VHH binders against PH domain-containing protein DDB_G0287875. Designs and how they scored, part 16

Target 1, 92 residues: PH domain-containing protein DDB_G0287875, of Dictyostelium discoideum (Social amoeba) (q1zxe2r132to223)
Amino acid sequence: SKGKSGWLLRKRPGRYDKLYSVSKADKYLRLYENEDTDNDPLYELSLENSIIELKQDLHLQLTLGNSERYIFTHESESEIVSWAQELQATMN
Short names: E, the ipSAE of ESMFold2; O, the ipSAE of ESMFold2 at other seeds; V2, 0.75 times the mean of E and O plus 0.25 times the DockQ between their complexes.

## First folded at step 13 (VHH; framework vhh_8k46_1)

Design k_28T (from r_YWQN with I58T; at its last look DockQ between E and O 0.99; V2 from the best seeds 0.80)
Fold by ESMFold2 at other seeds, look of step 13:
Structure k_28T (fold): chain B 92 residues (1-92), chain A 119 residues (1-119)
Amino acid sequence: as target 1 above (92 residues)
Amino acid sequence: AVQLQASGGGFVQPGGSLRLSCAASGFTFSSYQMGWFRQAPGKEREFVSTIDSSGRDTDYADSVKGRFTISRDNSKNTVYLQMNSLRAEDTATYYCARYDWRNDAFDIWGQGTQVTVSS
């Protein structure tokens, strides 16, 4: 994969949090508070042994190897589909 | 069966501390965001705190910020609420609950544990 960067909405109770998301074809998804990726990410998620599911309601469900689960979406259908493809590609 | 068992409530003086525990069984605990709620007699149930699946992302009602700390131990299937600097208005039954993202609602509830703060 070529990598991908962009904003994603992460589902929290009663709201979505906007996170700047970075994939670098190294089997990690890094989530940042903002576009300044020189800072440490808020999350560095290993995609090793993860399950990536794009639901029909256009929520992307990421379940990590340690069973932690993250729910993402985007305002654009094409963008969330592209994220699902990127994350599946970086897993091999 | 899916269950949440809250414990750790009791009687305490104002300014005191209590630690609540909520043991989960029957589901993959580490996959779920969790919350604490409370209900005092004659009042509606109110939000206290939430924690994400990883334990890194927490939220609190304004009335408890700086005094209460939510945490979790995924290896023990347990969520906690450390309650410091307790006040009379913290008197309530405290409930833990599991978050269901599809409905944006809490779907599984513990039986509650009573916290009474009084001189």
Scores: ipSAE 0.755, ipTM 0.892, lowest interface PAE 0.9, mean pLDDT 93
Fold by ESMFold2, look of step 13:
Structure k_28T (fold): chain B 92 residues (1-92), chain A 119 residues (1-119)
Amino acid sequence: as target 1 above (92 residues)
Amino acid sequence: AVQLQASGGGFVQPGGSLRLSCAASGFTFSSYQMGWFRQAPGKEREFVSTIDSSGRDTDYADSVKGRFTISRDNSKNTVYLQMNSLRAEDTATYYCARYDWRNDAFDIWGQGTQVTVSS
């Protein structure tokens, strides 16, 4: 796919952490502390064999091939839908 | 059945160390964030630590930062709490729990393991 970059909210107990998220054609989702992507990402998540589910409460579940699960959301419905579409397209 | 079994508690002198273990069964452990809590007699249960599904993102109560370390081994379905530099104030029953993101709540609790720090 064409890639996508932007902020996502990652669900933690009792809060959300804001992570700058980058998806590129290499089938990884990289999560950064801030927009300075010259730094190492906090996470490099392989999308190979992963599952994307957009739930009715507009939370995006990413389940990796090793069963680890990451839950994201956004204040904009169109933005979280766009992320779901981007990640699904990248996985194909 | 979905279960969490905590172990590793005991009697220890101030300044000592203990490692708690919590074995999970009946669910996909690697998909869940986990936590440790504690409760002393007559007090409310209080937060101690959490760890995300990957094991890389941890959080701690201020009272235990620098002394306690949460970790997990997804291949063994186990979460740990390494407790160093123990103090009398750490005396409590320690509980592990599974986080349910849908309710933003811990939904499955272990039976607890007693930690007693006394001279």
Scores: ipSAE 0.719, ipTM 0.875, lowest interface PAE 1.1, mean pLDDT 93
ESMFold2 (binder alone), look of step 13: mean pLDDT 86; pTM 0.859

Design k_34E (from r_YWQN with D100E; at its last look DockQ between E and O 0.97; V2 from the best seeds 0.88)
Fold by ESMFold2 at other seeds, look of step 13:
Structure k_34E (fold): chain B 92 residues (1-92), chain A 119 residues (1-119)
Amino acid sequence: as target 1 above (92 residues)
Amino acid sequence: AVQLQASGGGFVQPGGSLRLSCAASGFTFSSYQMGWFRQAPGKEREFVSTIDSSGRDIDYADSVKGRFTISRDNSKNTVYLQMNSLRAEDTATYYCARYEWRNDAFDIWGQGTQVTVSS
């Protein structure tokens, strides 16, 4: 994969939270509070043994090897599709 | 087979503490965000707290913020609610619930545990 950075919406009960998301082709997805990636990420998610599913309603379901699950979306269809492709590519 | 069982309630003096547990079975607990709710006699059920699948992202109702702490142990399939500085208005039946993101709703509910705060 070539890496990707950008904002994603993360599903929580009754809302979405905006997280700055970074993939660097190292089999991790890092989620930051903002674009200042010199700070520590809020999450550093290992993609090893993960399952990535783009649902019909354009929600991206990421299930990690430890079974933790994260639901993402974006206002742009092309952007969420690109994220699904990036995460599949970096995992392989 | 899908069950949530809340426990740990009891009688406590104002200012006291209790720790609630909610044991999950019949589903992959670590994949689900979880919540605590409560219902006092004659009142509607109200939100208390939620926690994401990782245990890191947490919300509280304003009325309990700073006094209650939600946590989870995915290895034990259990979510907890530590309740400190209890007040009479915290008296209620406390329920744990599983969040289903597809419906943006809590779909599985425990049977509750009673918390009574009185002198």
Scores: ipSAE 0.858, ipTM 0.925, lowest interface PAE 0.6, mean pLDDT 94
Fold by ESMFold2, look of step 15:
Order: sequence, then structure tokens, then C-alpha cells
Structure k_34E (fold): chain B 92 residues (1-92), chain A 119 residues (1-119)
Amino acid sequence: as target 1 above (92 residues)
Amino acid sequence: AVQLQASGGGFVQPGGSLRLSCAASGFTFSSYQMGWFRQAPGKEREFVSTIDSSGRDIDYADSVKGRFTISRDNSKNTVYLQMNSLRAEDTATYYCARYEWRNDAFDIWGQGTQVTVSS
């Protein structure tokens, strides 16, 4: 995994929240309120034993080992595909 | 079958407290965002609170913020609503519901539990 940083849209009831997302080669996905990653992330999601699925409507479904589920998307098809590839690579 | 069972309602005086529980069965509770809603007689059902699958991301209606606290225990398949500083306008049937992201809608609803706040 090469790592990836960028904005993702996280699905909440009736809306999407924009989260600055960071993947490093350490099997975590960190989600921040903004690009200032010196702050603590809102989420530090362990990708160990997770399932990553890119759905036909270009929503990325991440199910963690503890069964928590997160739904992401992006306005750019190529960007959400790239995120799916990065998260699969980091998990392995 | 997928079920939500709300409980903990009752009759309480203004300023009092109640804790509602909503027990889930028949699905992977930890994977779903959950909500509480209420409906007073003669009114439309209204949003009260939502909580994401992790328990970290929470929304409240302005009318309950600072008085109500939503929480969840994924090990017990239960979502809670702690209601403090209750007022007459909180009188309603309270419903818990499961959020389904594919439809952007709450798709499974509990039967409701009655909360009555009166002197």
C-alpha cells in the first residue's frame, strides 16, 4: 500500500458528512474533521478482519471486525474506485 | 424476524427523568445506525436523536439537546435514551428505529413506549 489522503463523503441519515480521510501502510483508516491531521482523528478504524465492498452505486461499504459499518462515497467515480483499491491493499 | 422492542416509558412529573431502552433482535445490531423519534397526540412524528454504529456520532433535535442523551451498547444489542429535565411538551409515544443506508430511510420500527409528563 502506498497510502492515500483525501476527502470522502460518509453516509448519515439524510446527509453526507465530508471527512478528511488518511490511509497509511499501517492497516488503519483515519477520518478527520478537516485537513489538520495534527488533531486527533474523529475515527481510527482498524482494517484488520474488515470487509471492503464497492457497491454498484459507487458506495464503499466498510464493515470492521467488530461489525461496525461505514458507508463512503465521492463525487468522482475514479476517486472512490481508487479508495477501494487503497483500502484493499492496506488490509492485505 | 427483525424486531425492535422499546420499553421504559411511564408517568413522570415535570423535572423528572426516564430511561428508555430499545432491544434489537434478528439482525447485526452493531452494523446499523439507530434513531429515536416521538409522536404527540395530533402531531406528526418528529426526530429526536440518531447515533451511528460506533456510538460516537450523535445528533439531537434542538428541543431535546442538553436534556436527552442517546447511547448504545453493541454487546447487548440495545440503544438507550436518557431523558432528564422532562417537560410537559415531551409527552409522546417514543419510537426507536433502524436506519437503512441503501434506502436512506428508517426501515424497521419499534412498537413505541408512552411517556407522559404531567403534575
Scores: ipSAE 0.848, ipTM 0.921, lowest interface PAE 0.6, mean pLDDT 94
ESMFold2, look of step 13: ipSAE 0.838; ipTM 0.917
ESMFold2 (binder alone), look of step 13: mean pLDDT 86; pTM 0.857
ESMFold2 (binder alone), look of step 15: mean pLDDT 87; pTM 0.860
ESMFold2 at other seeds, look of step 15: ipSAE 0.838; ipTM 0.918

Design k_36K (from r_QN with R102K; at its last look DockQ between E and O 0.58; V2 from the best seeds 0.00; counts 0 for: pae E 10.2 > 2)
Fold by ESMFold2, look of step 13:
Structure k_36K (fold): chain B 92 residues (1-92), chain A 119 residues (1-119)
Amino acid sequence: as target 1 above (92 residues)
Amino acid sequence: AVQLQASGGGFVQPGGSLRLSCAASGFTFSSYQMGWFRQAPGKEREFVSTIDSSGRDIDYADSVKGRFTISRDNSKNTVYLQMNSLRAEDTATYYCARWDYKNDAFDIWGQGTQVTVSS
């Protein structure tokens, strides 16, 4: 895994939240309010024992080891596919 | 059967408090995000609050923030809404609901419990 950072849309009931997302080779996905990653992330998600699924509607579903689910998408089809590949690689 | 049973509504004076409960049965409650919604007569159903499966990711409508507190007890399969500093505009039927990740919609709804705030 080479890492990846960029904006993702996180699906919430009735809306999407735009989060600056950072993946590094430490098996975490960190979600920030903005690109200023000097601040603490809003969420630090452990990919240990997680399941990553890219659905037919191009929504990326991340199910954590504690069964909590996060659903992401992006306006660019290639970008969400790239994120799926990055998270799968980081998890392994 | 899959059910949500909301309770705890009533008639209360402005400034008062109520605590709503929503008991879940027939599904793995600890795996689901839950929400509270409300609907006043003649208005559309509106979002009040949500809470994720772990209880860490909580959201509120601006109109209730600081006055209402959502919580859950996964050991009792129950989600709660503590309602403080109630106002006349909080008068509504309050519904609890389960988020369905597969369809990206709330799919199971409680019967609702009436909250009336009036002098």
Scores: ipSAE 0.006, ipTM 0.244, lowest interface PAE 10.2, mean pLDDT 87
Fold by ESMFold2 at other seeds, look of step 13:
Structure k_36K (fold): chain B 92 residues (1-92), chain A 119 residues (1-119)
Amino acid sequence: as target 1 above (92 residues)
Amino acid sequence: AVQLQASGGGFVQPGGSLRLSCAASGFTFSSYQMGWFRQAPGKEREFVSTIDSSGRDIDYADSVKGRFTISRDNSKNTVYLQMNSLRAEDTATYYCARWDYKNDAFDIWGQGTQVTVSS
């Protein structure tokens, strides 16, 4: 995979949180509070043994090996599709 | 059977502290996100806090940030809510709940524990 960085909306109960998301093709998805990636990420998600599904409503559903689920979307349909492709490539 | 049992409520004066516990049984607790909610008489149930299965992804309602701390002990199948600097407006029945990944909603609820803050 080529890596990817950009903003994603993470679905929470009753709201969406905007997180700066980084994939470096190392089987991790790192989520930051802002674009300053010199800080530690808020979340460092291992994609090993995960399931990635792009739903028809264009929500990207990530189920981690520990059964924890993260749901992402983006206001641009092409952007969320590109993220699905990047994360699938990183897992392979 | 899948069950959640909340406990630790009581009467406390303003500024006081309480620690709530929610014991889980009948499911793999360590695999589930958990939450705390509260409901005062005559009001709708409101969100208080959530914690993911790892204990790293934690959220709070604005009204409780800095005063309440959610935690979990997966070896004891228990989620906790440490409540400090309690105020009269914190008076409510507190419920713990399990996240249902199938429906993107909380599905299993405890019976609740009463917290009353008054002098």
Scores: ipSAE 0.006, ipTM 0.247, lowest interface PAE 10.1, mean pLDDT 87
ESMFold2 (binder alone), look of step 13: mean pLDDT 85; pTM 0.846

## First folded at step 14 (VHH; framework vhh_8k46_1)

Design m_18E (from r_YWQN with Q33E; at its last look DockQ between E and O 0.99; V2 from the best seeds 0.87)
Fold by ESMFold2 at other seeds, look of step 14:
Structure m_18E (fold): chain B 92 residues (1-92), chain A 119 residues (1-119)
Amino acid sequence: as target 1 above (92 residues)
Amino acid sequence: AVQLQASGGGFVQPGGSLRLSCAASGFTFSSYEMGWFRQAPGKEREFVSTIDSSGRDIDYADSVKGRFTISRDNSKNTVYLQMNSLRAEDTATYYCARYDWRNDAFDIWGQGTQVTVSS
């Protein structure tokens, strides 16, 4: 894993929320409300024992070790595929 | 069997409070976003609140903001709705529901609990 940062869309009932997402190859995914990563993230998600699935509709399903579940996508198909690869790499 | 059971409704005077509970069974509760909805007689079911699987991302209908608080306890497979400053227009059957992201819809519904606010 080489790290990655960028915007992701998080699926919520009836909408998508745009979150600035950061992987630093430390087995965490950090989600920020904007690009100012000097602030605390909204979420600091441990990828230990998580399951990452890229679905056929290009939604990325992340299930954490505590069973919490997060659904992401992106307007760019190549970008969401790249995120799936990054998260798989940092987790493994 | 996948089930949601809402409870805690009752009769209350305007300005009073009630706490609703919704117990889940038969699925991995902590993986699902949950919601509360309500339906008054002769009206369509309306959105009240949602809470994500972590309990951190919460939405409310404008009509209940500042008066109602949704919460969840994943260790008890339960979602709650604390209702304060109740008004006559809050009279309804309250339902809890499980969110299905694949269909962007709520797919499992509780049987509801009646809340009646009247002088």
Scores: ipSAE 0.820, ipTM 0.907, lowest interface PAE 0.7, mean pLDDT 94
Fold by ESMFold2, look of step 14:
Structure m_18E (fold): chain B 92 residues (1-92), chain A 119 residues (1-119)
Amino acid sequence: as target 1 above (92 residues)
Amino acid sequence: AVQLQASGGGFVQPGGSLRLSCAASGFTFSSYEMGWFRQAPGKEREFVSTIDSSGRDIDYADSVKGRFTISRDNSKNTVYLQMNSLRAEDTATYYCARYDWRNDAFDIWGQGTQVTVSS
């Protein structure tokens, strides 16, 4: 994997939150409040031993090794598919 | 069996504090967002707070912001609600619930614990 960055929508009760998401192909997914990645990320998620599932409703379910779970989507079908591919590739 | 068991309710004076606990069993607690709700007699159940699986992304109803604190301990399968500066209007049965993202709804509910704030 060569890395990927872009906006994702994170599902929360009653809403979606927009997060600037960055994969540097180092087995982490970093989630930022905005595109200013010089600041600390809101989340630095280790993908080690994680499970990625792209559901038929185009929601991406990420379950981390510690069992924490995150649900993402995007308005573009091709973009959420591309994210699923990137995260799967970085996990190896 | 999948269960949520809330506890820690009681009788308290206005201005007092109380800490609620909700113990989960029968499912992978660490994977679920959790919430607290309350219902007073004659009123609809209302949202109090939610917490994501990591414990870092938290929402509060405006009526409790600055007074209530939700937290979780994934190693103990427990979600908490610390209630400070209690008011008579906080009198209710408090319920914890598990969030189901597919339906955007809470699907498993505890039986509740009574909180009564009165002189």
Scores: ipSAE 0.839, ipTM 0.917, lowest interface PAE 0.6, mean pLDDT 94
ESMFold2 (binder alone), look of step 14: mean pLDDT 87; pTM 0.859

Design m_24T (from r_YWQN with S54T; at its last look DockQ between E and O 0.97; V2 from the best seeds 0.00; counts 0 for: pae O 2.7 > 2)
Fold by ESMFold2 at other seeds, look of step 14:
Structure m_24T (fold): chain B 92 residues (1-92), chain A 119 residues (1-119)
Amino acid sequence: as target 1 above (92 residues)
Amino acid sequence: AVQLQASGGGFVQPGGSLRLSCAASGFTFSSYQMGWFRQAPGKEREFVSTIDSTGRDIDYADSVKGRFTISRDNSKNTVYLQMNSLRAEDTATYYCARYDWRNDAFDIWGQGTQVTVSS
């Protein structure tokens, strides 16, 4: 994979948080407050031994090797599908 | 069976502190967001705090900000609520709950632990 960056919506109780998401094909997903990726990420998620599932409701479920779970979506179906493909590619 | 067991409640004077614990069993605790809620007699259950699976995304009700601290220890399958500067208005049964993201709702509730703040 050559990487991917863009906004994703992360599911929280009763809301979504908008996070600028970056994959650099190094088996990490980094989540930033905004597009200025020179700042430290809010989250740096290791994809090693993770499970990536795109659900029928177009929510992307990421379960990390330590069992932590993250749920993402996007208003564009093609975009969330593309993210699922990118994360699967960088993981393996 | 999926279970949540809240404990640590008690009787304290105004200005005192308590630490509540909620022990989880029967599910992969580290995969779930958790919350604390409270219910005073005759009132609806109200939101107190939530914490995501990592412990990094935390919300508080305005009425408890700066006084209560939610935390979790995934190695012990436990979520905590440190309650400082307690007031009479904090008197309630406190419940912990597991968040079910598919329904955007809390699906498993612990048995409450009573917190009573009075002179």
Scores: ipSAE 0.334, ipTM 0.683, lowest interface PAE 2.7, mean pLDDT 91
Fold by ESMFold2, look of step 14:
Structure m_24T (fold): chain B 92 residues (1-92), chain A 119 residues (1-119)
Amino acid sequence: as target 1 above (92 residues)
Amino acid sequence: AVQLQASGGGFVQPGGSLRLSCAASGFTFSSYQMGWFRQAPGKEREFVSTIDSTGRDIDYADSVKGRFTISRDNSKNTVYLQMNSLRAEDTATYYCARYDWRNDAFDIWGQGTQVTVSS
């Protein structure tokens, strides 16, 4: 839809990394070190042919078309649900 | 069945180099974060390095940082460990493992490959 930006926690072995995440209508999810999005993102993830799954433990699983997998969460249930809805809508 | 097979170990003098390989089969390798661990006789298994599914998010134990390099080739279902500037304390059996994010644990382990650093 209109896009979404905000912080997400990305699951790593034994920890989470905090990434500033930006979704736009171009069907990319971009992950930044901080809110300064004028810099290059750390990751540009194509949402084409991807699968978005919000698990019962409120982890958002993104599987890209090349099978690479990213696991995200947030302290706020409503925020991670909102991200799942935004990414699903962007893909449709 | 899910398998991990590590290879590339051997005997080397201090200061030498080795490259370890870990071939994966029976699962979608590109979906998983992978790790290298090591265990010397009489000691607990210890963390060496991890690499995410894309190959870009990498961690090292402090003891190997700057000397070891983890990498992966998703087209070959293989994770690597380049080991430079080897020391006697690097002597161990090296294991590769698959990360299971749901349990925050490594669930599938290779048989290991022996690395011996001795003068």
Scores: ipSAE 0.480, ipTM 0.762, lowest interface PAE 1.9, mean pLDDT 92
ESMFold2 (binder alone), look of step 14: mean pLDDT 87; pTM 0.862

Design m_36K (from r_YWQN with R102K; at its last look DockQ between E and O 0.99; V2 from the best seeds 0.78)
Fold by ESMFold2 at other seeds, look of step 14:
Structure m_36K (fold): chain B 92 residues (1-92), chain A 119 residues (1-119)
Amino acid sequence: as target 1 above (92 residues)
Amino acid sequence: AVQLQASGGGFVQPGGSLRLSCAASGFTFSSYQMGWFRQAPGKEREFVSTIDSSGRDIDYADSVKGRFTISRDNSKNTVYLQMNSLRAEDTATYYCARYDWKNDAFDIWGQGTQVTVSS
């Protein structure tokens, strides 16, 4: 894992929330309100014991060890595929 | 079987409070976003609130902001609605529902619990 940062769309009922997402290859995914990562993240998600699935509709489904589920997507197919690869690499 | 059981409704005076509970069974509750809706007699069902799987991302209808609080306890498979400063216009049957992200729709509904606000 080399780390990755960028915007992701998180699925909510009837909409998507835009979150600045950061992976630092430390088995965490951190989700921020904006690009100012000196602030505390809105979410700090432990990827330990998680399941990462990229679905045919290009929604990335993250199920955490505590069973919480997060659904992400992106307008760019290559970008969401790259995120799936990064998160899988961070877990390994 | 997948089920949602809402409870905690009742009769209350204007300005009073009630706490609704919705117990879930038959699915992995902690994986799903949940919502509360209401329907007054003769009216269309309307959105009240939603909460994500973590309990941190919450929405409210404008008419209830500041008065109602949604919460969840994933260890008890339960979502709650604390209703304060109740008004006559809050009189309705309140329903909890499970969000199905694949269809962008609520797919499982409870039977509802009646809330009546009257002096």
Scores: ipSAE 0.561, ipTM 0.797, lowest interface PAE 1.6, mean pLDDT 93
Fold by ESMFold2, look of step 14:
Structure m_36K (fold): chain B 92 residues (1-92), chain A 119 residues (1-119)
Amino acid sequence: as target 1 above (92 residues)
Amino acid sequence: AVQLQASGGGFVQPGGSLRLSCAASGFTFSSYQMGWFRQAPGKEREFVSTIDSSGRDIDYADSVKGRFTISRDNSKNTVYLQMNSLRAEDTATYYCARYDWKNDAFDIWGQGTQVTVSS
C-alpha cells in the first residue's frame, strides 16, 4: 500500500473524536491530535495480526492482535471505504 | 455468562480514600471501553468516568476530576477506580459497566458496591 493520511472520527461513549490518521508501509496506524505529525502520535497501533471490518453502518472496526478495539467512521462514505481498503492492503 | 463484579466499597471519613475493582468474565474484556457510574438514594444515576480499550483515553465527570483515577489491567480483566479526597457528596452505590458502541450505550452492568463518606 502507498499510505494514506487524513481525518477519521473515533467512537467514544456519547461522542466522536477527530483524529489525524496516518498509515504507512510499516504496518502501523498512527493517530494524532492534529496534522502536526512531527509531534508524537496519541496512538501508534500495530496492524500486525489485526482484523479490519467495514460494517454495514459505515463504521470501521479495527481489532488489534492484543484484542484492543477501535471504531472509526467518516462523514464521506468514499473516504471510510478508502480507509478500509488502505488498512486491509497494509495488513497483507 | 457475561458478568461484571464490583467490589472495594466501604465506610470512610471525608478526605479518605477507597479503591474500587470491577472484575469481568464471559467476554473479551480488552476489546471493550468501560465506565463507572454512581447513584445516591433518590437521585438519578450519574456518569463518573470512562476508559477506552487501551487504557489511554479517559473521561471524568467534572465533580471528580483531580480526585478520582480510572485504570484497567487487561491481563486481569479488571477496571479500577481510585477515589481520593472523598466528600460526603460522593456517597453512592458505584456501578461498573461495559460500553456497546453500536447502540452508544452501556449494556452490561455490575451489581454495584456501596461507598459511604461520613464523619
Scores: ipSAE 0.845, ipTM 0.920, lowest interface PAE 0.6, mean pLDDT 94
ESMFold2 (binder alone), look of step 14: mean pLDDT 86; pTM 0.851

Design m_37D (from r_YWQN with N103D; at its last fold request DockQ between E and O 0.98; V2 from the best seeds 0.90)
Fold by ESMFold2 at other seeds, fold request of step 19:
Structure m_37D (fold): chain B 92 residues (1-92), chain A 119 residues (1-119)
Amino acid sequence: as target 1 above (92 residues)
Amino acid sequence: AVQLQASGGGFVQPGGSLRLSCAASGFTFSSYQMGWFRQAPGKEREFVSTIDSSGRDIDYADSVKGRFTISRDNSKNTVYLQMNSLRAEDTATYYCARYDWRDDAFDIWGQGTQVTVSS
């Protein structure tokens, strides 16, 4: 895993929220309100024992070890595929 | 079977408080975003609040902000609605519901619990 940073769209009822997403190849996915990653992340998600699935319509379903679930997508097909690959790589 | 059971409704004076509970069974509760809705007689069902699977990301209808608090306890498969500073216009049947992201809709509904706010 080489790490990855970029915007992802997080699915909420009736909308998507844009979150600046950071993987540092340390088995965490950090979600920030904006690109200023010196601030605390809104979420610091442990990927240990998680399940990462690229679903129909190119939505990425992340189920954490505690069963919490997050749905992400992106306007670019190649970008969401790249995120799925990054998260699978950092988990292993 | 997949079920949601809302409880905790009752009669209360204006300015009073009630706490609603919604117990889930038959599915992995902690994986789902949840919502509370309400419907008064003769009116359309309206959105009250929603909460993500972590309990951290929350929305409220403008009419209840600052008075109602949604929360969840994933270890007890339960979502809650703390209702403070109740008003007559809060009188309704309150429903909890499970969110299905694939259809962007709520797909499982509890049977309601009645909240009546009257002088």
Scores: ipSAE 0.864, ipTM 0.929, lowest interface PAE 0.6, mean pLDDT 94
Fold by ESMFold2, fold request of step 19:
Structure m_37D (fold): chain B 92 residues (1-92), chain A 119 residues (1-119)
Amino acid sequence: as target 1 above (92 residues)
Amino acid sequence: AVQLQASGGGFVQPGGSLRLSCAASGFTFSSYQMGWFRQAPGKEREFVSTIDSSGRDIDYADSVKGRFTISRDNSKNTVYLQMNSLRAEDTATYYCARYDWRDDAFDIWGQGTQVTVSS
């Protein structure tokens, strides 16, 4: 895992929220309101025992070890595929 | 069987409080975003509140903001609605529902619990 930063769209009822997402290859996914990562993240998600599934409609389903679930996507197919690869790599 | 059971409704005077509970069974509750809706006689069902799987991302209808609080306890498979400063206009049947992200819709609904606010 090399780490990755970038915007992702998070699915909520009736909308997507844009979150600045950061993986530092430390088995966490951090989600920020904006690119100012000096602020505390909105979410600091432990990827240990998580399940990452890239669905056929190019939504990334992340199920954490505590069963919380997050749905992400991106306008670019290559970008969401790259995120799936990064999260799978940091989990290992 | 997949089920949602709402409870905690009743009669209350204006300015009073009630706490609704919605117990889930037959599915992994912690993985789902949840919502509360209400319907008064002769009116369309309306949105009240939603909560994400973590309990941290919450929406409210403007009409209830500041008076109602949604919460969840994933260890008890339960979503709650604390209703304070109740008004006659809050009289309705309250429903909890499970969100299905694939259809962007609520797919499983409870039977509802009646809340009646009257002096």
Scores: ipSAE 0.868, ipTM 0.931, lowest interface PAE 0.6, mean pLDDT 94
ESMFold2, look of step 14: ipSAE 0.839; ipTM 0.917
ESMFold2 (binder alone), look of step 14: mean pLDDT 86; pTM 0.853
ESMFold2 at other seeds, look of step 14: ipSAE 0.861; ipTM 0.927
ESMFold2, look of step 15: ipSAE 0.857; ipTM 0.926
ESMFold2 (binder alone), look of step 15: mean pLDDT 86; pTM 0.853
ESMFold2 at other seeds, look of step 15: ipSAE 0.836; ipTM 0.916
ESMFold2, look of step 17: ipSAE 0.845; ipTM 0.919
ESMFold2 (binder alone), look of step 17: mean pLDDT 86; pTM 0.852
ESMFold2 at other seeds, look of step 17: ipSAE 0.854; ipTM 0.925
ESMFold2, fold request of step 19: ipSAE 0.867, 0.866; ipTM 0.930, 0.929
ESMFold2 (binder alone), fold request of step 19: mean pLDDT 86, 86, 86; pTM 0.856, 0.856, 0.857
ESMFold2 at other seeds, fold request of step 19: ipSAE 0.862, 0.862; ipTM 0.928, 0.928

